# Ledger of designs, part 2: VHH binders against (2R)-3-sulfolactate dehydrogenase (NADP(+)) (comC)

Target 1, 333 residues: (2R)-3-sulfolactate dehydrogenase (NADP(+)) (comC), of Chromohalobacter israelensis (q1qwn5)
Amino acid sequence: MSRMISLREAETLAVAALEAVGVPRWEAEVTARALIDAERDGLASHGLSRLPFYLAQARSGKVVADAQARVEVAGSVIRVDARHGLAFPAIARGVERAIPLARELGLVAVAIGGSHHFGVAGAPVERLAREGLVAMAFSNAPSAMAPWGGKRPLYGTNPIAFATPRRGTDPLVIDLSLSKVARGKVMLAKKAGEPIPEGWALDIEGRPTTDPDAAIAGSMVPAGDAKGASLALMVELLTAGLTGSHFGFQASSFFEPEGEAPSVGHLMLAFDPAHFSDGYLEHIEALFQAMLEQEGVRLPGTRRHALRRERGESLELPEAVVDELRAYAVSRV

## First folded at step 1 (VHH)

Design c09 (framework vhh_enristomig)
Fold by ESMFold2-Fast, scan of step 1:
Structure c09 (fold): chain B 333 residues (1-333), chain A 122 residues (1-122)
Amino acid sequence: as target 1 above (333 residues)
Amino acid sequence: EVQLLESGGGEVQPGGSLRLSCAASGSTFSSYAISWYRQAPGKQREWVSTISSGGSTNYAESVKGRFTISRDNAKNTLYLQMSSLRAEDTAVYYCAAGEYTDFWGYESYDYWGQGTLVTVKP
């Protein structure tokens, strides 16, 4: 049971729902567009299905609905305090300040603290790449992975994203979770009453498990085992560490309507290639040409760009999601 | 698997009242917002009311002031108290719920009951 809806109708509905719980117009628009873009790119788990959880947390005060992000610039570092509001407005403010500063200085960092769910990590780096900047993004999240050799989750799946502009075509975009598989795959196996493959997750005692229930109670296995665990630790330190935000084990759930603010951290890096060498766009095409010479090779981000064009100006959304958003949209307070 | 089962429908005269129930089985009930929908003959399904996990309520304009939604988390049950019923309220009423972990899969899960018929007859 799904429903076709235009992009404009989806945005109008999402903005109305966000405004109904106290989110101001610009912050609501930025948040709605981020979630709609996730739907367009085929990333439904980061799309409008997230919005009811944000709305419930805004209604309870776990998310400060009317938070206005504060921005300070200290040399090459743009410090953004999300003030326990939604992440997308804080990300947008940071990106907007980063573009001219990166062009001036050659390299800038955007450090965002006191934040919320980062969403699709590839989105802000693609935005920077469309402005001619090479970009990276990192975020921590509530605990899902244990230190290598350990059994208690301390870090989120801690995404890393990267993008580079390309001459005359879509940017290359890399967007990685550091767990071997998305936690959602374990949840899906649980609902189906089926075991998971060995190597996806550990139980509460730190032992490999094929039982979805034991996996959910335990931790997700990092991509590349010890290597991925080390990368997750690096992301934790670059995000929560550098911003003074909550580490994964201190952060509350993005899915529970009540409680303390998650207060997670993000880091973005923007590089102006013109400050590093001449002819960057021409130079990198030699690598991409060599890659694409091999049949079956696609550059990272190609499928998402293709899905976005294929979907055009409409979305297919679960009927229950649309109806829940409509219910919020008509509320006063 | 979660099952939702609606009950309490029937035939009433205009101006009458009915109380609908939606019982959840097989899973936790208190995760998130739960809604009532209805489908009148010849029409598509329309939203009626929603109650959040924290108890906040919303209503369609056509039923505001006449219908009251409530929940009992201890009994895993959702209610819709309907009063001042009109011929236009004739429809099959459905309970719909989503669980907070379902969107983490490849497909979002929609849990819907089979419906309960309300007929307002002269």
Scores: ipSAE 0.000, ipTM 0.111, lowest interface PAE 16.6, mean pLDDT 84

Design c10 (framework vhh_enristomig)
Fold by ESMFold2-Fast, scan of step 1:
Structure c10 (fold): chain B 333 residues (1-333), chain A 121 residues (1-121)
Amino acid sequence: as target 1 above (333 residues)
Amino acid sequence: EVQLLESGGGEVQPGGSLRLSCAASGFTFSKYAISWYRQAPGKQREWVSTITSGGKTNYAESVKGRFTISRDNAKNTLYLQMSSLRAEDTAVYYCATEYDLWSGDYQFDYWGQGTLVTVKP
């Protein structure tokens, strides 16, 4: 059973739940909006269904609920220490510092360490693109994929996101997990008692499996096989490596309520196209026009923009999620 | 699709000999340089030897004079003759081409399962 809930009610409820576990107002608002935006964009697996796990980790101290991210600028590099708090406040602070600096220098990097679940990787790059900047984002995560040829998972599904502004319309947004399919699809098959297709996952011995339980215990297959595995390694080094954060195999689960902080890393790059050439927005439309002349072609991000417009001021959420958030909002644990 | 399949490993005593083979498919074997690498427990993969398409050979300092790399283009097979084996030669041995017919990338991500060589004292 689903319930309709207004964006205002959803935000109020999520903020109240976060404040109840010790998250300060601004950090709570930023986190709530990120999760609500994921719901609006049709990315429910990164939305409000995540919030109960964040709340449980804040109650246990695995997430430092009252952490305030620290920002230090060194030339073209904005260093952000999330201080084992939620990622969304750290991302927001980094993005806000990146905008004017990228316009001044032509390009800037935001390196975030000691962080948590990055959420929808496309969200911060879209925000930068709406400010006229070309952007990329990378994050590592707790282990889900093994080195190519190996069987012990060492890297997360390590997303890559990209966005570019466009003249007079929504930005193009690319948002990729590097596993062949989302891990959530395997978990859904497990709950349904159904097999998964061969090629989605490996068991603990590194063998292809169609058994969801064996898949969850083992590792996810990279998109494009060895090529995706190399991209995942590159992301691991650009994120955890550059920030001194935990690699996937050192990071604790985003879903377990207790334990050490995950302490994962993120990297964002922002480019001011005006520093690279004249007429960037006009020039890229030639490519998009050529793509769209082919029947069946849609630009990346089109579905996300359409869903956001259609949903407007309301969300349809599972009744269980709404009930759990209401329970948190009135508790002081 | 480039495929490399190693064989010939096993247990041997110090001073012993083994011959490794690597069967190649999915590319024009005779046109590419092919290499042997090895990975000891807890260590990074290290280069051992290379043979070019023209037959020129190079060796890592640690194996020079003890190992001989060769190729049979008619059989699409690479060989590594190992002699005077030492405990430090214990590793999984991999063959790899530095050229990928399909992608143009190094084949390090396309490593096969390798073949285990154990030198027991």
Scores: ipSAE 0.000, ipTM 0.095, lowest interface PAE 21.5, mean pLDDT 85

Design c11 (framework vhh_enristomig)
Fold by ESMFold2-Fast, scan of step 1:
Structure c11 (fold): chain B 333 residues (1-333), chain A 121 residues (1-121)
Amino acid sequence: as target 1 above (333 residues)
Amino acid sequence: EVQLLESGGGEVQPGGSLRLSCAASGFTFSSYYISWYRQAPGKQREWVSTIDSGGSTNYAESVKGRFTISRDNAKNTLYLQMSSLRAEDTAVYYCARVETYGEWYSTFDYWGQGTLVTVKP
């Protein structure tokens, strides 16, 4: 069964649960807001369904609950050390420093190391776009995809996100997983006892499979095959590579409660369009108008903006998720 | 309306066998993981076995090799074949539907009324 809960009540509950496992107030608040925003956008796989896993890992020490991200600026590069804490506070710290520096320099990079699950990759780039900046974001993750031609998974599905401000309306937001299909579709097929289409996944021996169980044990096929595999490798190098963090095959699970820290990496780029040309916002509308003249075309991000408005001030959450979060909250020391 | 109804419990001697059934209605049975739990007098509920939508099974160590979980998707029915029963197996046995949230979080959103199994000489 599902239960209706207000945004304020959901945030209060999530913050209390995070504080109960040792996460300080500000870090708890930014984490709770990120997960609730994912729910509002219709992205439950990145929302409050993640919180019990974060809480269990904080309780075990796999996530350093009381970690405070360190920020160091070297020219156009903002280096953030998440210190094996949750990713959302580290992302927020990097974004805070990036906004004024991008306006000053025209282009800045935020390199975040020693981090955790990035969440909705579109969220931090949308935040930057609402400040008038064009933005990109990249993250690696525990292994799910193999090198093209290989069978052993070495890197995650490695999302790429992009956003641009638009005059008088919501930012355009692109948010791409580099696997051909979301892993969740394979999980749903398994639950339904249905085969998956050929081309979604490989088994443990690197052979195409239509068996969901073999797919889950093996690897996900990249979007665009060899092209997507090259993009995933590029993301791996831009994230774990540039930050000195764990590559996918070195990173522990985001779902297992115990073990070493995942220690993954992220990269964000923020561009101030005023440094590149005059009239950027006006200029890009010519492209968007040409696109929207065609029947059936919609701009990336339109659906998530619509869902956010429609969901308004309340969420529908499974009763068991609410109960588990309440159980954590009342154990506060 | 989602319903789970257990049956097949009763009195049995140590070393005996029983077959429990769980009749499901109000949802697409074949799409769900279904579990058996039990609750002994004065104890908390404990997990016994789970079967996924594809027929893969998992068992608690205390029942492994003695109990067999199975499903008949055409009849919307879950089974638990129990053999070599012991006094410690005396409990009310419950059928539960496994719900997933965001593909990663699993919980039990519907429980049956239970069926009593008594292992008694």
Scores: ipSAE 0.000, ipTM 0.243, lowest interface PAE 10.7, mean pLDDT 86

Design c12 (framework vhh_enristomig)
Fold by ESMFold2-Fast, scan of step 1:
Structure c12 (fold): chain B 333 residues (1-333), chain A 125 residues (1-125)
Amino acid sequence: as target 1 above (333 residues)
Amino acid sequence: EVQLLESGGGEVQPGGSLRLSCAASGFTFSSYAISWYRQAPGKQREWVSTITSGGSTNYAESVKGRFTISRDNAKNTLYLQMSSLRAEDTAVYYCAADTYSGYDWEDLSYEYDYWGQGTLVTVKP
């Protein structure tokens, strides 16, 4: 069962639900917009369906609902302490500081510690790209992948995102999990009562499995095997390592309503291409044109841009999600 | 193994009609929203139309009123009925299934969604 809801109604409802659990207005608005943007981009798994989990954790104190992110600048490094609040306000604070500083210095890093679920990793890098900056983003997460050759999960699927502005059109956006397939695809196979292909996941003993239940109990196979495992390790060190945050095996679940804060880390890099060479936007179009001359090729991010434009002012949401959000909103003081 | 296989493309005159089909296997077809995309010569892929699991439809502005998307869940088949075809509709048409409908799962990225190999539509003025 699904229900059509306007963007305005969805934002009003999400903000009301967040305020009901103690999230201040600006933080609530930033969080609501991030989740609504995920829905508009066709990324429902990272949209408003995530909100009930965030609300439950804020209610329990696992997420510090009223956290105000702290920002300090040390040369080219913007240090953001999310203070165990939601990630989206901390990301927004880091991005707003990064834009003018990257234009001044040519390259800046935003290092966010003590944080939460990063959401759609492509979103903050697209935001930076729309300001004319080339950007990368990295996040760790609670454990889902084992070291290559091992069987105990120690780090998350550890996304890497990248975006670049383009002359007269939408930014190119890359947004990659480092597992061979998204963990959500295994969960979906489980719900459908269908096996998964061999090579997607390992069971608890480190053996390849086609059983979704065994896969969920075990670990996800890295994209490109040892290569993806090494990239996931690099992301772990760039995020949790550089910010002093929890490694995946130290981080609590984003889905459990109670417990200690996950305290994960993020890193964003913003490059002003004008500091590196003249004519960057014109130069990169030569590559994109060469790619698009081949039938069947599409540029990364094309689907998200198209869906966002064509969906208009309405979202289709599961009835259960709308009902859960309404229940939170009416519980407010 | 998830497979999408498009068919029904061909050469038509402006104002003509074609019906494209996409045969799906390897997943529970009825549970997912399925879309049509197209790629014109020298351009990136663009979204054309989507039909949800519940049957709701949506269309790109350029094709509204001319194209109709539909599905037959018993046959695991998606359709695109195209009418009033124009030269600018010339493209390879792709069926796409975004099978990830999860609501509480931990993963930050869609991997490359399931795509078919495409079917060519040529509208010659």
Scores: ipSAE 0.000, ipTM 0.274, lowest interface PAE 10.6, mean pLDDT 86

Design c13 (framework vhh_7nfr_2)
Fold by ESMFold2-Fast, scan of step 1:
Structure c13 (fold): chain B 333 residues (1-333), chain A 122 residues (1-122)
Amino acid sequence: as target 1 above (333 residues)
Amino acid sequence: QVQLQESGGGLVQPGGSLRLSCAASGFTFSSYAMSWVRQAPGEGREWVSSISGSGGSTYYADSVKGRFTIARDNVKNTLYLLMDSLKSDDTAVYYCAKDLYSDYWGEYFDYWGQGTQVTVSS
């Protein structure tokens, strides 16, 4: 069963639950909004259904609930230490420092280490794009993909996101994982008792499998095979590599309540187009018009923007999620 | 706990200027987009302008473009609306509004100030 809940009620509940496990007010607010935005965008797997897992990890100390991100600026590089807290406050601190610095320098990097689940990778790049900046984001995650030709998973599905502002309309937003299909599709097939297509995943011996259980125990096939595997490796090095964070095979689960911190890494790049050329916003519309002249073509991000507006000021959430959040909110002693 | 308090309204001649201020407290001001919304006598609320959390992006209704400037001071937790070349049509109660999200502005608000009256009359 599901329940309709207003955005304000959902935020109040999520903030109360986070505060109950020791997350300070600002960090709780930033985290709650990131998860609510995911729900509004139709990305429920990255929304409030994640919050109970974050709360359990904060309660156990696997997430340092009261961590405040540290920010250091070295030229064009904004270094953020998430200090084994939640990722969303660290991302917000990095984004806010990046905006004025990118306008001054033309290009800045935000390197975030000691972090947690990045959430919707498209969200921070859309934020930068609404400030007039072209942006890219990268994150690693606990192991899900093996090196091409291998069978032991070492890297996450390692998302890449991109956004650009557009004249008078919503930003174009690209948000993709590097697995051929989302792991969530395998989980749905398992729940339904149905096989998966061959080519989605490998078993623990590195053999193609149609069994969802064997797939979950094994590894996900990269998008574009060897090409996607190389991109995943590139993301791993740009994120965990550059920040000194845990590689996928060193990172603990985002879903297990106990253990050491995941300590993953993120990288964001922000470009001020005015430093590169004159008339960027007008110039890129020529490409978008040429694309949209073809029937059936839509620009990346259009469904996300449409769902956000359609959902308005209310969310439909599973009753189990709402009940668990309420239980956390009242557990504070 | 969350409070938004407007000031700076009053009577002004057509072609004149006013500066509205909104003092914010009880939340992390820099994490939210902020908006100005007005309501003329006998009419519905009209969105006027929004500013992103950092102050880097600003947006204006067509009726005020080129005449109004929105600004913020994140150290002082204060939002501003600088109004130039005022017209009789600008007569309204002006509300400071906290946007629900940092990156989607002008449509969803969770807190409103009490409003400040602006009257443009000769």
Scores: ipSAE 0.000, ipTM 0.140, lowest interface PAE 18.2, mean pLDDT 87

Design c14 (framework vhh_7nfr_2)
Fold by ESMFold2-Fast, scan of step 1:
Structure c14 (fold): chain B 333 residues (1-333), chain A 122 residues (1-122)
Amino acid sequence: as target 1 above (333 residues)
Amino acid sequence: QVQLQESGGGLVQPGGSLRLSCAASGFTFSDYYMSWVRQAPGEGREWVSSISSSGSTIYYADSVKGRFTIARDNVKNTLYLLMDSLKSDDTAVYYCARDSYEWGLYTEFDYWGQGTQVTVSS
């Protein structure tokens, strides 16, 4: 069963639960808003259902609840050490430093190490786009995909996100997992007792499988086969590689309450289009108009923007999630 | 405990200038986008201007562009609105508002000041 809750009530509850496990007010607010934004965009798998796992890891010390992200600027590179805290505060600190520096230099990189689950990869690039910047984001994650030709997973599904501002309307947002199908769909098929289509996953011997259990034990098939595998490797090197963070095979689960910190990496690039050409916003509308003249075409991000507007000021959350967050909130000593 | 307190309003003749201030307390001012919103008698609220947490990104409503300047002082926790070439249409109560989310993601304001009256009349 689900329950309707206002955005303010959801934020108050999530913040209280995070503070109860030692997360300071600002970090708690930033984290809560990121998860609520995912719910509003129809991405519940990255929303408040994640919060109980974060809370358990903060309580155990796997997430350093009171971590203060450290920021150091070296030319065009903003280096952020998340210090094994939650990713969202580190992302927010990096974004705020990136905006003025991108306007000054034309292009900046935000390299975040020692981090946690990146959440919705489209969210920070949309934020940068609403500031007038073209943006890209990359993250690695615990292992889910094998090297092309291999059978043992070494790197995550490694999202790539992109956003560009548009004049007078919502930014275009691209948010891509590099697996052919989201791993969560395999998990849902397992819960339902249904087979998966051939081509989604490989078993532990590297053979195509339609058995969800064999798929979960094995690896996810890359989008575009060898091409997607190469992109996933590039993302692994751009994120964990450049930041000195854990590669997917070294990273612990985002869902297990105990153990070593995941310590994953992220990279964001912010471009100030004014440094590259005059009239960027006007120029790109010619492409978008040509695309939209074709029947059946919609711009990336359109569904998210529509869902956000339709959901308005309230969220529909599972009762179990609300009850669990409430239990955390009232357990504060 | 979040408090936003506006000042600097008053009566001014058309073509004149005013400087509004908003003193913020009870939160980390430098972490938030801040906005000015106005409400004319008998009308709905109209967004006027927003400024990012660092001050590097600024937006204006078309009705005030070129005439108004938004600024902030993160050391003094103060937001400003410098209003030049005032018109009778600028007559309104001006509110300082804290953005509940990053600018552009949501246009929700979670805290408002009590407002300061600006009257442009000959």
Scores: ipSAE 0.000, ipTM 0.117, lowest interface PAE 18.5, mean pLDDT 86

Design c15 (framework vhh_7nfr_2)
Fold by ESMFold2-Fast, scan of step 1:
Structure c15 (fold): chain B 333 residues (1-333), chain A 123 residues (1-123)
Amino acid sequence: as target 1 above (333 residues)
Amino acid sequence: QVQLQESGGGLVQPGGSLRLSCAASGFTFSSYAMSWVRQAPGEGREWVSSISGSGGSTYYADSVKGRFTIARDNVKNTLYLLMDSLKSDDTAVYYCAKEGYYDFWSGYEFDYWGQGTQVTVSS
């Protein structure tokens, strides 16, 4: 069953649980807030239900709980080594360095290696957009998709995110997985003992399947078929490739408590529109107005912003998640 | 121009009651969640309570749960905090705050604040 918990109480509990497994205060706060932000945005699969898995991996050493990200700047490239810690502190360090450097140079890249679950890909690009920067983000993940025509999964569902500031309102945010459906939907079907629609996944032999267990053992179908498969490959190369991190087939699960570090990669790009033209914010509103003249059209991110406002100061969380976090929080000695 | 103006504070004895009001203008009041945040002398700001734009959902800090009730009147553009069983620990300046941006780097952010109204609980 579910429990209502305030945002303040959720953050306090999550931070206490993270500190109990050795995560320092600032890294714990950044991680807790990322997961709470996901819950507020209606993205529970990337929210606090992830935290027990992170805590178990920190306890086992699969996640280096006390890792401090290292940052090195080489021209327009900000290199961040997450050092097999949680991704959110490394992302925050990269974003912090990107903001002034993008304003100085016009364009910067944040390349994060040795990392973990990226979370909601839209979150860091929205952060950059609220600072007046146009942004893109990419991440790889443990294997879930096969090369087009193949059957062995080699890449993750490899999200792409984009955000732009807007004059007088919330940023436009695009946040998409490259699988036809989120892998979490297959996991939910498995838990419920229900079949999945044909076209969502392939079994271990590369055949279409409606069996969630066969789908989890096999691969997810790319959005747009061959086109999505090519985008997933591009993301794999931009992330794990550029950072020297593990490719999907080399990365361990984000959900298993023990094993080697996943060591995945991320890339963010930040553009200062003032370096490209004058009047960018005013100019793009002409496009948005033309789009919104059509009934039924909503700009990407609109629902996310509305849900965040509507949900205010409270979250609905599974009772088991709250109880597990409390158990971690009191384990500290 | 967004404006938030609190009223209804004052001196009250322990166990007493007060009703705070916040008059809002310059924005579509019913479209935004509203909060009460307090600051005791020498302390940081403490979130007290929030209410969704429609009034359908309310949330309370553990320290005030069962004693305070948050409400809103979207026709009058007014936010309320009904305070019962007041304790000396409730002594603070109470601020009306409009919900703004929330992100994981800065936490929950309020984009507009009122001037505050002083509540003093003393015998």
Scores: ipSAE 0.000, ipTM 0.219, lowest interface PAE 12.2, mean pLDDT 87

